# VH-VL binders against GTP-dependent dephospho-CoA kinase, part 2

Target 1, 172 residues: GTP-dependent dephospho-CoA kinase, of Pyrobaculum arsenaticum (a4wlj5)
Amino acid sequence: MTCYKLSRRRDLFAFPYPLTVWRDPPRSVEVVRDFVESYDIRHIYTVGDVVTRNFLEYGLAPTSVAVDEKTRRGIKVEGLGLYKRVIRVNNPPGYITEEAWAAVEEAVEGGVLIKVDGEEDMLSLAFIKLAPPRSVVAYGHYLGALVAIPVDWYRDSILRLFNYLEQCQQKA

## First folded at step 1 (VH-VL)

Design A7 (framework fv_acasunlimab)
Fold by ESMFold2-Fast, scan of step 1:
Structure A7 (fold): chain C 172 residues (1-172), chain A 120 residues (1-120), chain B 108 residues (1-108)
Amino acid sequence: as target 1 above (172 residues)
Amino acid sequence: EVQLLEPGGGLVQPGGSLRLSCEASGFTFSTYAMSWVRQAPGKGLEWVSGISYSGGFTFYADSVRGRFTISRDSSKNTLFLQMSSLRAEDTAVYYCAKEYSSGWYAFDIWGQGTLVTVSS
Amino acid sequence: SYVLTQPPSVSVAPGQTARITCGGNNIGSKSVHWYQQKPGQAPVLVVYYDSDRPSGLPERFSGSNSGNTATLTISRVEAGDEADYYCQVWDSSSDHWVFGGGTKLTVL
């Protein structure tokens, strides 16, 4: 089994990119909706329970979503029945496993709910890599802000972090 | 060779205007965010302004907002800082700096600095 | 406005270890970069993303960042390390880069 570990660049989830929105919903979702409409964005991918819940609750349904298989604080996400294809993956903290990568390859086509046993945050990097043009990948900043990455503008810059993803081998 | 060259600077009277330029070579200028950082004589570093790789986002320190304008011309590999309504406290060495990626990362390459004196 | 606090000066004997601190509220949640500046010269990046080192710089430079304090550590200090050192973070609440006030390292 092949996996990838982000060595020292996890601050992707802590770093403020343009379109880091320091607002509570519904305003945070309104900002992303305005961007989607203004720049003709065709695909939206959300990573994380809170971000996914907020997008669905305020009417900005993502193309595909990745959520925690086990909620830690009982966060309930309504509207997941919209995603007819459900894929469960194991993804330990700080990694993008081979199975998580394969799930994202399928999810960029749309209609997919990825349920992650472990840490889903790193899948945002896989979505940024694999998303088609005119996509936005949205995830939570760990200080509570919403991060929305327009892939056409930031894909290459963010993927330079792939130089810091380490291939790891799984023990039998 | 990766470098930033800053022709410009000079002496200007209070209330005057001056445009600084910074010419990039040895890297794909159009893919990196750029900033201007200044240093008053005997003082520390102060960030002044930043611009995204596309020019779609610009940011300014509170002390210069409304007076300075950052811009770029990727066809000429050049970064600009248009300074207006200059004050004595704007006297400083101005550095252009390249971020090592377009995501507000560290400044890995710096220009040599250009002295701007606002006096008399 | 977000503020980074550095001691104005640190003195160390040659061959010893210098530690320069950078204090900020929840700075451990931010990425800290460090610059060395010698008189009459442009700053040079010595540590980025808390603990990474640019190619070609001595392994004597290292960094850490946790809680409310980031630290630049210079081991086996040499006379040539005498310089001003600045920490830097991006403050997302104001959309500003913020520098610390600088620390003058004196090697005596």
Scores: ipSAE 0.006, ipTM 0.482, lowest interface PAE 14.0, mean pLDDT 81

Design A8 (framework fv_acasunlimab)
Fold by ESMFold2-Fast, scan of step 1:
Structure A8 (fold): chain C 172 residues (1-172), chain A 123 residues (1-123), chain B 108 residues (1-108)
Amino acid sequence: as target 1 above (172 residues)
Amino acid sequence: EVQLLEPGGGLVQPGGSLRLSCEASGFTFSTYAMSWVRQAPGKGLEWVSGISYSGGFTFYADSVRGRFTISRDSSKNTLFLQMSSLRAEDTAVYYCAKETTVTTYYYYGMDVWGQGTLVTVSS
Amino acid sequence: SYVLTQPPSVSVAPGQTARITCGGNNIGSKSVHWYQQKPGQAPVLVVYYDSDRPSGLPERFSGSNSGNTATLTISRVEAGDEADYYCQVWDSSSDHWVFGGGTKLTVL
């Protein structure tokens, strides 16, 4: 079990990636769907309420999802009944706690809804590290874009950022 | 033929409540997302709240969140805005509006608008 | 939160082309809708999804959207085009509709 903290996480989510889509749904979801179909992607993981909602609404159901436990007023996600296994984790801003890592280890198998008390964004790094081949991890960019990471193409490049993460002390 | 009718406005004191309604006809109400948009006297358009065709998604402007509740009754072809803890700044003409496309719920703009309902919040 | 900037007014002579701009950070990545509003009336959709026109609207109305600026273009302007014009986008990061401040078009 590991725990990581990124000191300047906003820069991570601002990094330009080839599948950064600066377009609103349904076009943003259409771009990802076209990629999924063209490259035989088998697994899709979404991190964040808005991206999860958009994928479900426009027919690109994720393999597993991670969402904020505290829904914003007025934001509801239909279709979460697809995920029979629900895991609740505590994940303070800027961390990936041991319980969050364990939840993602289970979620990569599929059918899992992770409800995060705290900040779910950092779980995108855990999904990128742990996802099987032929996976896409999608999350929101702080400037409003959809970021979709084909893990086969970018896993190693993105995970070089782990060299800048501080490993948390493990609980005994 | 296609229309949205808002039955009328109201005068209410600060801290009071008021429910607006919007009656749809001439289209399949249950398949379209709906919004409320307001306009203060002499000012521009401000989006207030939106609801998906199913009612499963609701959205609110920061200025009204926690005070206003949008809802719909598709069996009656009616959209509602329940307004609570009203402030002088809420004084405006309120419009209901429908989404332009059947298969999307709020991304393609608003093609049919109600006539507007004046809401005045004053002591 | 996302902000759309419009000039407060634009003047044009009859028969000329009016251009009304809508500025926003990377607005070219968003879908822009345009509304016409005459005094005492509800808004009317004149262009949606950057450049599409609603049925029944004259071809004189067109739109474009690229980079940081969206533009509503009204060709062969008529006196009846005098109105306030608003641009609008959906901001998917905050789940908000955002309107521009409006532009008053005056026909000479």
Scores: ipSAE 0.000, ipTM 0.447, lowest interface PAE 19.1, mean pLDDT 81

Design A9 (framework fv_acasunlimab)
Fold by ESMFold2-Fast, scan of step 1:
Structure A9 (fold): chain C 172 residues (1-172), chain A 121 residues (1-121), chain B 108 residues (1-108)
Amino acid sequence: as target 1 above (172 residues)
Amino acid sequence: EVQLLEPGGGLVQPGGSLRLSCEASGFTFSTYAMSWVRQAPGKGLEWVSGISYSGGFTFYADSVRGRFTISRDSSKNTLFLQMSSLRAEDTAVYYCAKDYSGLWSGYFDYWGQGTLVTVSS
Amino acid sequence: SYVLTQPPSVSVAPGQTARITCGGNNIGSKSVHWYQQKPGQAPVLVVYYDSDRPSGLPERFSGSNSGNTATLTISRVEAGDEADYYCQVWDSSSDHWVFGGGTKLTVL
């Protein structure tokens, strides 16, 4: 698996998607739950503390989660004890490091909590690349919206964004 | 109350330059992406340029790339469009527009009143 | 580059339903937004994300989007609905906002 770095200052997660939900919980979680039930989604992955907390609080437990090891707003995420395998990764802003890729490879199988020292947002792209069919990857937009990506519908479109990533050198 | 105020238009000769401004109020300007959209007389809407909340990302329509520069000043709550090497086909009403998002993931929820730019000899 | 195609004009009698189409290759995979523009005025958002409506807009305005066609539907048309209507999408392949050519709605 390769280390990736954002070589151009382009935000890879800024595109409008049909399942961008401009609603506060619990309504935002209910919208995703309705989608999951209607389309027989089998795997849910969340990236970010707020999205993960809301999914757990309102009864839509993710298959695996990625959260910030240091919570900037002091947000406590209850229910993380459901994830018995804990992996800590170092992932600087704008990167997807080799250890982050390896963690996501393990996390798509389920039961994994990834604790990110640095920035977790770009791990959403790694989940979209590696997730099995019938998966949803959900993350928070910084303006408060919930973004839920049905992998089967958007994987190819989103993976074209790898054209905007620079391959970083492997650590010696 | 959200307002986008464009102070005025301009008349310039071909090859000239003009800077447009859009003064924002009623929302946290530094949080949202902004765009410029133009409309030539009797024609439809054409997106010209966009800028992210931080100014770190800028995008341009092919027709203006290399000639126009979008910028913003969060201390003044003002969006700018610096236009150079102007052509007759740049004659249009120019609207500033607020994106619902800070990057480019929204829609244009508020528009300025528009400012007429005329390029003629 | 991505292109959105709208009919140049649509005519409808008061009280009838107007349908304004926006054609684009696989547009059903994109989010479509609609704007209303009256003569001498700035555009106003009327539908966003295919089918959502801004607060305060009459429920007579609705939208849909599937396959290669998005549609703005205006039911029980009133004289005040006479305007130009534009569809809009973000094209991720070019990093551009794209507008349709506009449709003039005439209320007879």
Scores: ipSAE 0.007, ipTM 0.480, lowest interface PAE 15.2, mean pLDDT 82

Design C1 (framework fv_cofetuzumab)
Fold by ESMFold2-Fast, scan of step 1:
Structure C1 (fold): chain C 172 residues (1-172), chain A 118 residues (1-118), chain B 111 residues (1-111)
Amino acid sequence: as target 1 above (172 residues)
Amino acid sequence: QVQLVQSGPEVKKPGASVKVSCKASGYTFTSYGVHWVRQAPGKRLEWIGVISAYNDNTYNNQDFKGRVTMTRDTSASTAYMELSRLRSEDTAVYYCARGYSYGYFDYWGQGTSVTVSS
Amino acid sequence: EIVLTQSPATLSLSPGERATLSCRASQSVDYYGSSYMHWYQQKPGQAPRLLIYDASNRATGIPARFSGSGSGTDFTLTISSLEPEDFAVYYCQQYGSSPYTFGGGTKLEIK
């Protein structure tokens, strides 16, 4: 896989996308569940500790998850035992490293917990690019909303963000 | 091979400052944090702080009460730890170490002996 | 901060014997489905060497006689059959929460 770095357009990742849910759990999870059932979604991927925790707590278990390896306080997320394959990656803020791409390629098959040392936010783009049909990728917006992206409807539009990424050299 | 090579031993008087260097080779310097850990004679290892791989942010053990400054020179693959207002209790071997996911230290420098006396 | 208590402080054994070293944390170091407990070996005049990470994973190059186990607050390092080079000081270390802390060490010495 290729390495990408977000140059100066990090604000585009913060912008609310089409399925932005401004509700507290469990209602926010219920909205996504209704969408999953209505549109025959078969794969769910979550990126971020809070989104992953909420999905697991309220019974909408993702196919695979990517979480921040450490908070300073260390928050326990119940239900991560569902993911028998654990992949550890280093991923600096604003990058998608080659090891992160490889981890996502494995994670789209299911049953994977990606633990990210660094920042996991941009892995949502990797999931959007690599996810099979009938997938939803969900992540948290920094303003407190849940963002859920149906891949079949929005993949091409959202991947225009790659026009704002620079390729990087990951290994010498 | 991964190596961390530290500067040589220092002898300082109380109230002075010491600056220890740690030169990394054999890996991408900006992919891992550099931690600083010390060990006084006959005592346990004590974590001092870390400089982030991903930016120049530092996170310090508050036991050092603002006396520690960590910096890095990415072009030289070298990290630095400066400890000011030295006390006799700061006499220790100081180590740099590469931080890895889940907060363990997979490679260590050889250590720099710092003696504070007089 | 999380306090790590290692026992015994000194363990006297002969080559070929099994060593069992204990590390207890003042609070759980389990987060995100893993135990953030790690073990190091230190010989006189040398830097520590990583043996075990995430409670039970052997670091690269570490012999199979070293194993780790435990979860929550109670952790064990086991050396199944001691070799002469294994007589050293062993430290546990956590990052279940900041700051990183180390145990007081267990000195493994020849009986």
Scores: ipSAE 0.006, ipTM 0.485, lowest interface PAE 13.7, mean pLDDT 81

Design C2 (framework fv_cofetuzumab)
Fold by ESMFold2-Fast, scan of step 1:
Structure C2 (fold): chain C 172 residues (1-172), chain A 121 residues (1-121), chain B 111 residues (1-111)
Amino acid sequence: as target 1 above (172 residues)
Amino acid sequence: QVQLVQSGPEVKKPGASVKVSCKASGYTFTSYGVHWVRQAPGKRLEWIGVISAYNDNTYNNQDFKGRVTMTRDTSASTAYMELSRLRSEDTAVYYCARDYYDFWSGYFDYWGQGTSVTVSS
Amino acid sequence: EIVLTQSPATLSLSPGERATLSCRASQSVDYYGSSYMHWYQQKPGQAPRLLIYDASNRATGIPARFSGSGSGTDFTLTISSLEPEDFAVYYCQQYGSSPYTFGGGTKLEIK
């Protein structure tokens, strides 16, 4: 596995993705629930404190979750006891570190809570890369929208963004 | 108490750059977005862009493309907006404002006092 | 861009009277049963102050005389009984679509 960083092209990851929902819960969760039921989605992965909280609160429990180790002020995520395997990773802003890749590789199997020391947002790309068929990866846009990516439809389009990531320096 | 305190007034020549600061206190800086909005004399408010204090991600109004850089310093709880290649029409009061990051209304609940930027020869 | 048109540009009233301010959007700002329209008050030499968010919710610390209503493209800010401190400029703002845009403002002045 290689380490990736996004130092110079952060703007490319700020754009809203397809299936962006500009609504507050419970409606935003109901939109994703309707999609999950209509298209027989088997796996749901959430990245971010707010999206994870909302999915758990409104009864759409994710297969695995990635959250900030230091919860943001006023954001309390209940229901994390569902995830019996807890992995802590260090992941600086703009990176997907080797330890983050390894944690996501384990998390796609289910039942995993990834606690991120640093920035979890880019782990959504790792989930999109590694998720099995019939998966949805959901994360919060920093402007408050919910982004839900049906992996089977959008994996190749989203993964073209990896062409804009830099590999971390290697000694070998 | 929530406060956003901005840097003092600036006078710049055409073609120069200006950097305005916005120091936050009374809340967890990294939990909220910081928007930048300007108002030219006698004109409406105009949105410039937003930076997440949480992950340093930015999103800006395309009218400012290539000229605006937004940054933050989490140790100082301060956001910055730099506007380059200044023109006379950039003369305005520049405001920073907080919204609820990850809460989907896009409203500005607390504002800085404003920084006057005058572009003149 | 969604264009916001406020009317009237100037409204002259006396303390104790009801003020009704209008904001019209060039496109709907409604999504999933809610309206992304917000209202601000600005006094000379001061930053704007949030009054109403999501069309009808009063912001913290805002007096009960302020209320908002409307949906789709037509929105109203109402001040039920004007106090002297209410004479200011009022702006609507939308986030139904990016970029964020503001109306031209309504100046509320003493008659």
Scores: ipSAE 0.006, ipTM 0.476, lowest interface PAE 14.0, mean pLDDT 81

Design C3 (framework fv_cofetuzumab)
Fold by ESMFold2-Fast, scan of step 1:
Structure C3 (fold): chain C 172 residues (1-172), chain A 120 residues (1-120), chain B 111 residues (1-111)
Amino acid sequence: as target 1 above (172 residues)
Amino acid sequence: QVQLVQSGPEVKKPGASVKVSCKASGYTFTSYGVHWVRQAPGKRLEWIGVISAYNDNTYNNQDFKGRVTMTRDTSASTAYMELSRLRSEDTAVYYCAREGIAVAGTFDYWGQGTSVTVSS
Amino acid sequence: EIVLTQSPATLSLSPGERATLSCRASQSVDYYGSSYMHWYQQKPGQAPRLLIYDASNRATGIPARFSGSGSGTDFTLTISSLEPEDFAVYYCQQYGSSPYTFGGGTKLEIK
């Protein structure tokens, strides 16, 4: 669908690019749920312990999830039993390893819990690249906000930004 | 309304540096990337680079590698582009432009342009 | 890098006539079901103005006489009935891959 045909597409302009929600749960989850229902989103992927916990707690169960293997921040996540397939990956900060990439390829099909030894944040970019149409990828912003990416509208924008970020951060 | 207002014209000698500013208003500055594009007299538009909406990371056209520095001041809603080791072929009008949120890779709002002349 | 070739370099027409401007890419700019090609209008002494994005979508405030079409490598900007204010230079631009590139422009001038 072209963006000019959807009047409610203007809701996306209310948030910092891409879609950033500066609200505590349950309101942060309610914003994403409203978007999911309004735009007929079929797949939800969460990256990070806090975002995954909040989505499960407030009734918006993700299609697949990626969380910290060691629960380093002491965050208890209930409801992970929904994900019948568990994949452990090693993923150091700043990278998406071959293991992590392969795990995301499996996870986009649904029912997968990825347990990350290392840093899971970069897996959000792998989900954005690999997710089917009508997907939302949600992760935590380092400043404490929820970021939700409607893949159909932002996939190429975010992946090009990723190229820009990697060029600058890894410039040796 | 959305506006990007650029600094005034510059005349520089070869080997000098020039720093162009771009002050944004009418939107949330941190929600949009800022691109820099130049146009030499009678020639096509040439993309210089972008500074991220999300952080201070930049990505430059390889033709400008080692000479261009892009920065931003979030509190002042101002982006900057500095081009060093100027040559006569850097004579151009330099534009800042906002990356559109609805469709990335669009330049939906442009500054008025800053004329930079490099001569002896 | 993707090279964009615009033709003709100059189009001489009268008000009321139909203008058809071409842009050809050296490789496909279609990604994830969209054609990542945009069109801009530039008048002398002014910054470019976005007309069409993603090949066929008219930007806000752009008159209905402007339309875009095409996919893959071949794209067209059409102005159905020229107004005096339409005489300008038109540029295509791709964002299918980095770096962003622009065509050489088509100058639309009064006959």
Scores: ipSAE 0.006, ipTM 0.482, lowest interface PAE 13.9, mean pLDDT 79

Design C4 (framework fv_cofetuzumab)
Fold by ESMFold2-Fast, scan of step 1:
Structure C4 (fold): chain C 172 residues (1-172), chain A 122 residues (1-122), chain B 111 residues (1-111)
Amino acid sequence: as target 1 above (172 residues)
Amino acid sequence: QVQLVQSGPEVKKPGASVKVSCKASGYTFTSYGVHWVRQAPGKRLEWIGVISAYNDNTYNNQDFKGRVTMTRDTSASTAYMELSRLRSEDTAVYYCARDLGYSSSWYYFDYWGQGTSVTVSS
Amino acid sequence: EIVLTQSPATLSLSPGERATLSCRASQSVDYYGSSYMHWYQQKPGQAPRLLIYDASNRATGIPARFSGSGSGTDFTLTISSLEPEDFAVYYCQQYGSSPYTFGGGTKLEIK
């Protein structure tokens, strides 16, 4: 897949998407669980240590997860043993590297833990692009809020943000 | 045309319960959450809680400590808020308000009911 | 809880004048470059009406004379030229953190 990098309108990536949950856990996880049950969602993907920890702690186990390999912030995530396939990728801040795209292609199938050396935030866009129908992609907002994206309804709108990414130069 | 229509005024004695209704029309009821907010005479607005757009789960301001019960009737497109063990301090106008759920719009209280006056006195 | 402080409590002006209303938050309501601050207008006996959402966006049907600005903890609602129907109470509200909280209000009254 193509490497992408944040370029011009960085402000467009610095806003919450629809279905932003401004509640502390466990209530934030309960809101997503309600949505999953009511709309027959089959796949859940989490990006980020805090959101992944909260989902696992409160009983809403994701299909696959992406977390920081070096556990920055000292956040302890228990329950990662559920994910039998572990893929390590290098992904600098503001990028979606080719390695990250390949890992997400595998992760959408389920049972995958992606350990990111660098910054995992942008992988949420890769999950939104690649997730099957009836999926939710959830990631942590800057200051602890939860963003949950039903991909069937928001995929096209969110993928327009790729117009504000520049293609990385590939190693030839 | 989106409308939220609330039940009429109530006068209750201390210790009683009151149940306020909020009937929605002009949109898909199950697509939006319903918030409850109150305003005592001459005071600021106070958020009470919300009932989920999709089922019966509620998330309440802890200041009401188990005194508030929120329910909904999806066949009637009506939300309810019941406040028990009423005190004189509960005298207020109670509002329901719509929260945008899964649309491509931002979360804010875009449509409000007209308000229900609740007076708690002997 | 995030506490919102509005000032002044009362603002006495004449039609045609510019009104500037302030709202300060006890902690930042900014998330990913967006400010989670909304403004409502309330007239006696009526429910609040949404004016401005996310600090600076005018709600549908709101006249161009209303504008919002600010970020972080400091926010302003401006009415460029007051009309008679603008004399009302104005509330700020944050939605960056639960529980959602409202300011104490600023009453615009005719001088």
Scores: ipSAE 0.006, ipTM 0.464, lowest interface PAE 15.0, mean pLDDT 80

Design C5 (framework fv_cofetuzumab)
Fold by ESMFold2-Fast, scan of step 1:
Structure C5 (fold): chain C 172 residues (1-172), chain A 118 residues (1-118), chain B 111 residues (1-111)
Amino acid sequence: as target 1 above (172 residues)
Amino acid sequence: QVQLVQSGPEVKKPGASVKVSCKASGYTFTSYYVHWVRQAPGKRLEWIGVINPSGGSTYNNQDFKGRVTMTRDTSASTAYMELSRLRSEDTAVYYCARDYGDYVFDYWGQGTSVTVSS
Amino acid sequence: EIVLTQSPATLSLSPGERATLSCRASQSVSSYGDSYMHWYQQKPGQAPRLLIYDASNRATGIPARFSGSGSGTDFTLTISSLEPEDFAVYYCQQRSNWPLTFGGGTKLEIK
């Protein structure tokens, strides 16, 4: 997979899904935990500092995580030491760079912390594309909800968002 | 000069289907989303849905589930909205609108009047 | 879905006066300094015309007398000095969540 740019449609990530949870933690994490147990989900990926913090704090440790390297909003995330392989990537807003895509390819195997210099939200799309069966990808909705995407049910619908992505220009 | 030109007025009986067209010119048709919005006489605007002309992917407002089909013809630079199983409450002016980005409807078609009468 | 309530339903003013139109959302349409509210003008028999996008940005060709403000759930469209051509119906629209929704409109009429 190469570099992609979302030119005008990043907010399509913000439309409602069946597992969009408008509850504060711990209840929001409990809803995802119940889903994971009921549908035999094997892999959990979180994108974003708040979602990752909440999952770790309330005992639903993700398989791999992607967080902001600079820790926006002053959010402190404890428990990142669980992810022994740390990959740092540059990913400007509205893009999925080649290095970010490669990092997600490794992160789907588990045990990876991706530290993003730039915007981590777009990596949720890469996780949805690359995650194995029985995966949930969770990220924060810009209105403050938790969005959890069961990959087996929603991959095809969400990958239509790639119709809104353009390949990045590379300089020789 | 960007223009969206819609098909002419329609009069339909309850239970029929109507298909409205929206022909784009003055820009690259596949580079911008097309939305459909309707307005019943004296009422608010109501969003019907959106199509990406490049890939053909669509999302429809739940209120129209199972009754609306959006398509496009890239060679003709034309978007289509078909509404089936028409009811009297579907009487409205139907608009197409170009989405420059982030749901900013910068250009609109002139509207197509659809009247559903027995 | 997010419900948008516009007030007043009708506003009667004279040319030269200042108009302030309100739009209230049933939940926040703002995130990290951005507010996802647009404003449109509609004249009888015409399609809507974009005035303001993302709360405060004037669309191309829109006169400076039009301005938008607000965040969270409360938004305002202001016309600083009404011209005769400004008497129309004004609609707010949110892009924060699907489905996209519009307010009920405020009709600006000559007193």
Scores: ipSAE 0.000, ipTM 0.480, lowest interface PAE 15.7, mean pLDDT 82

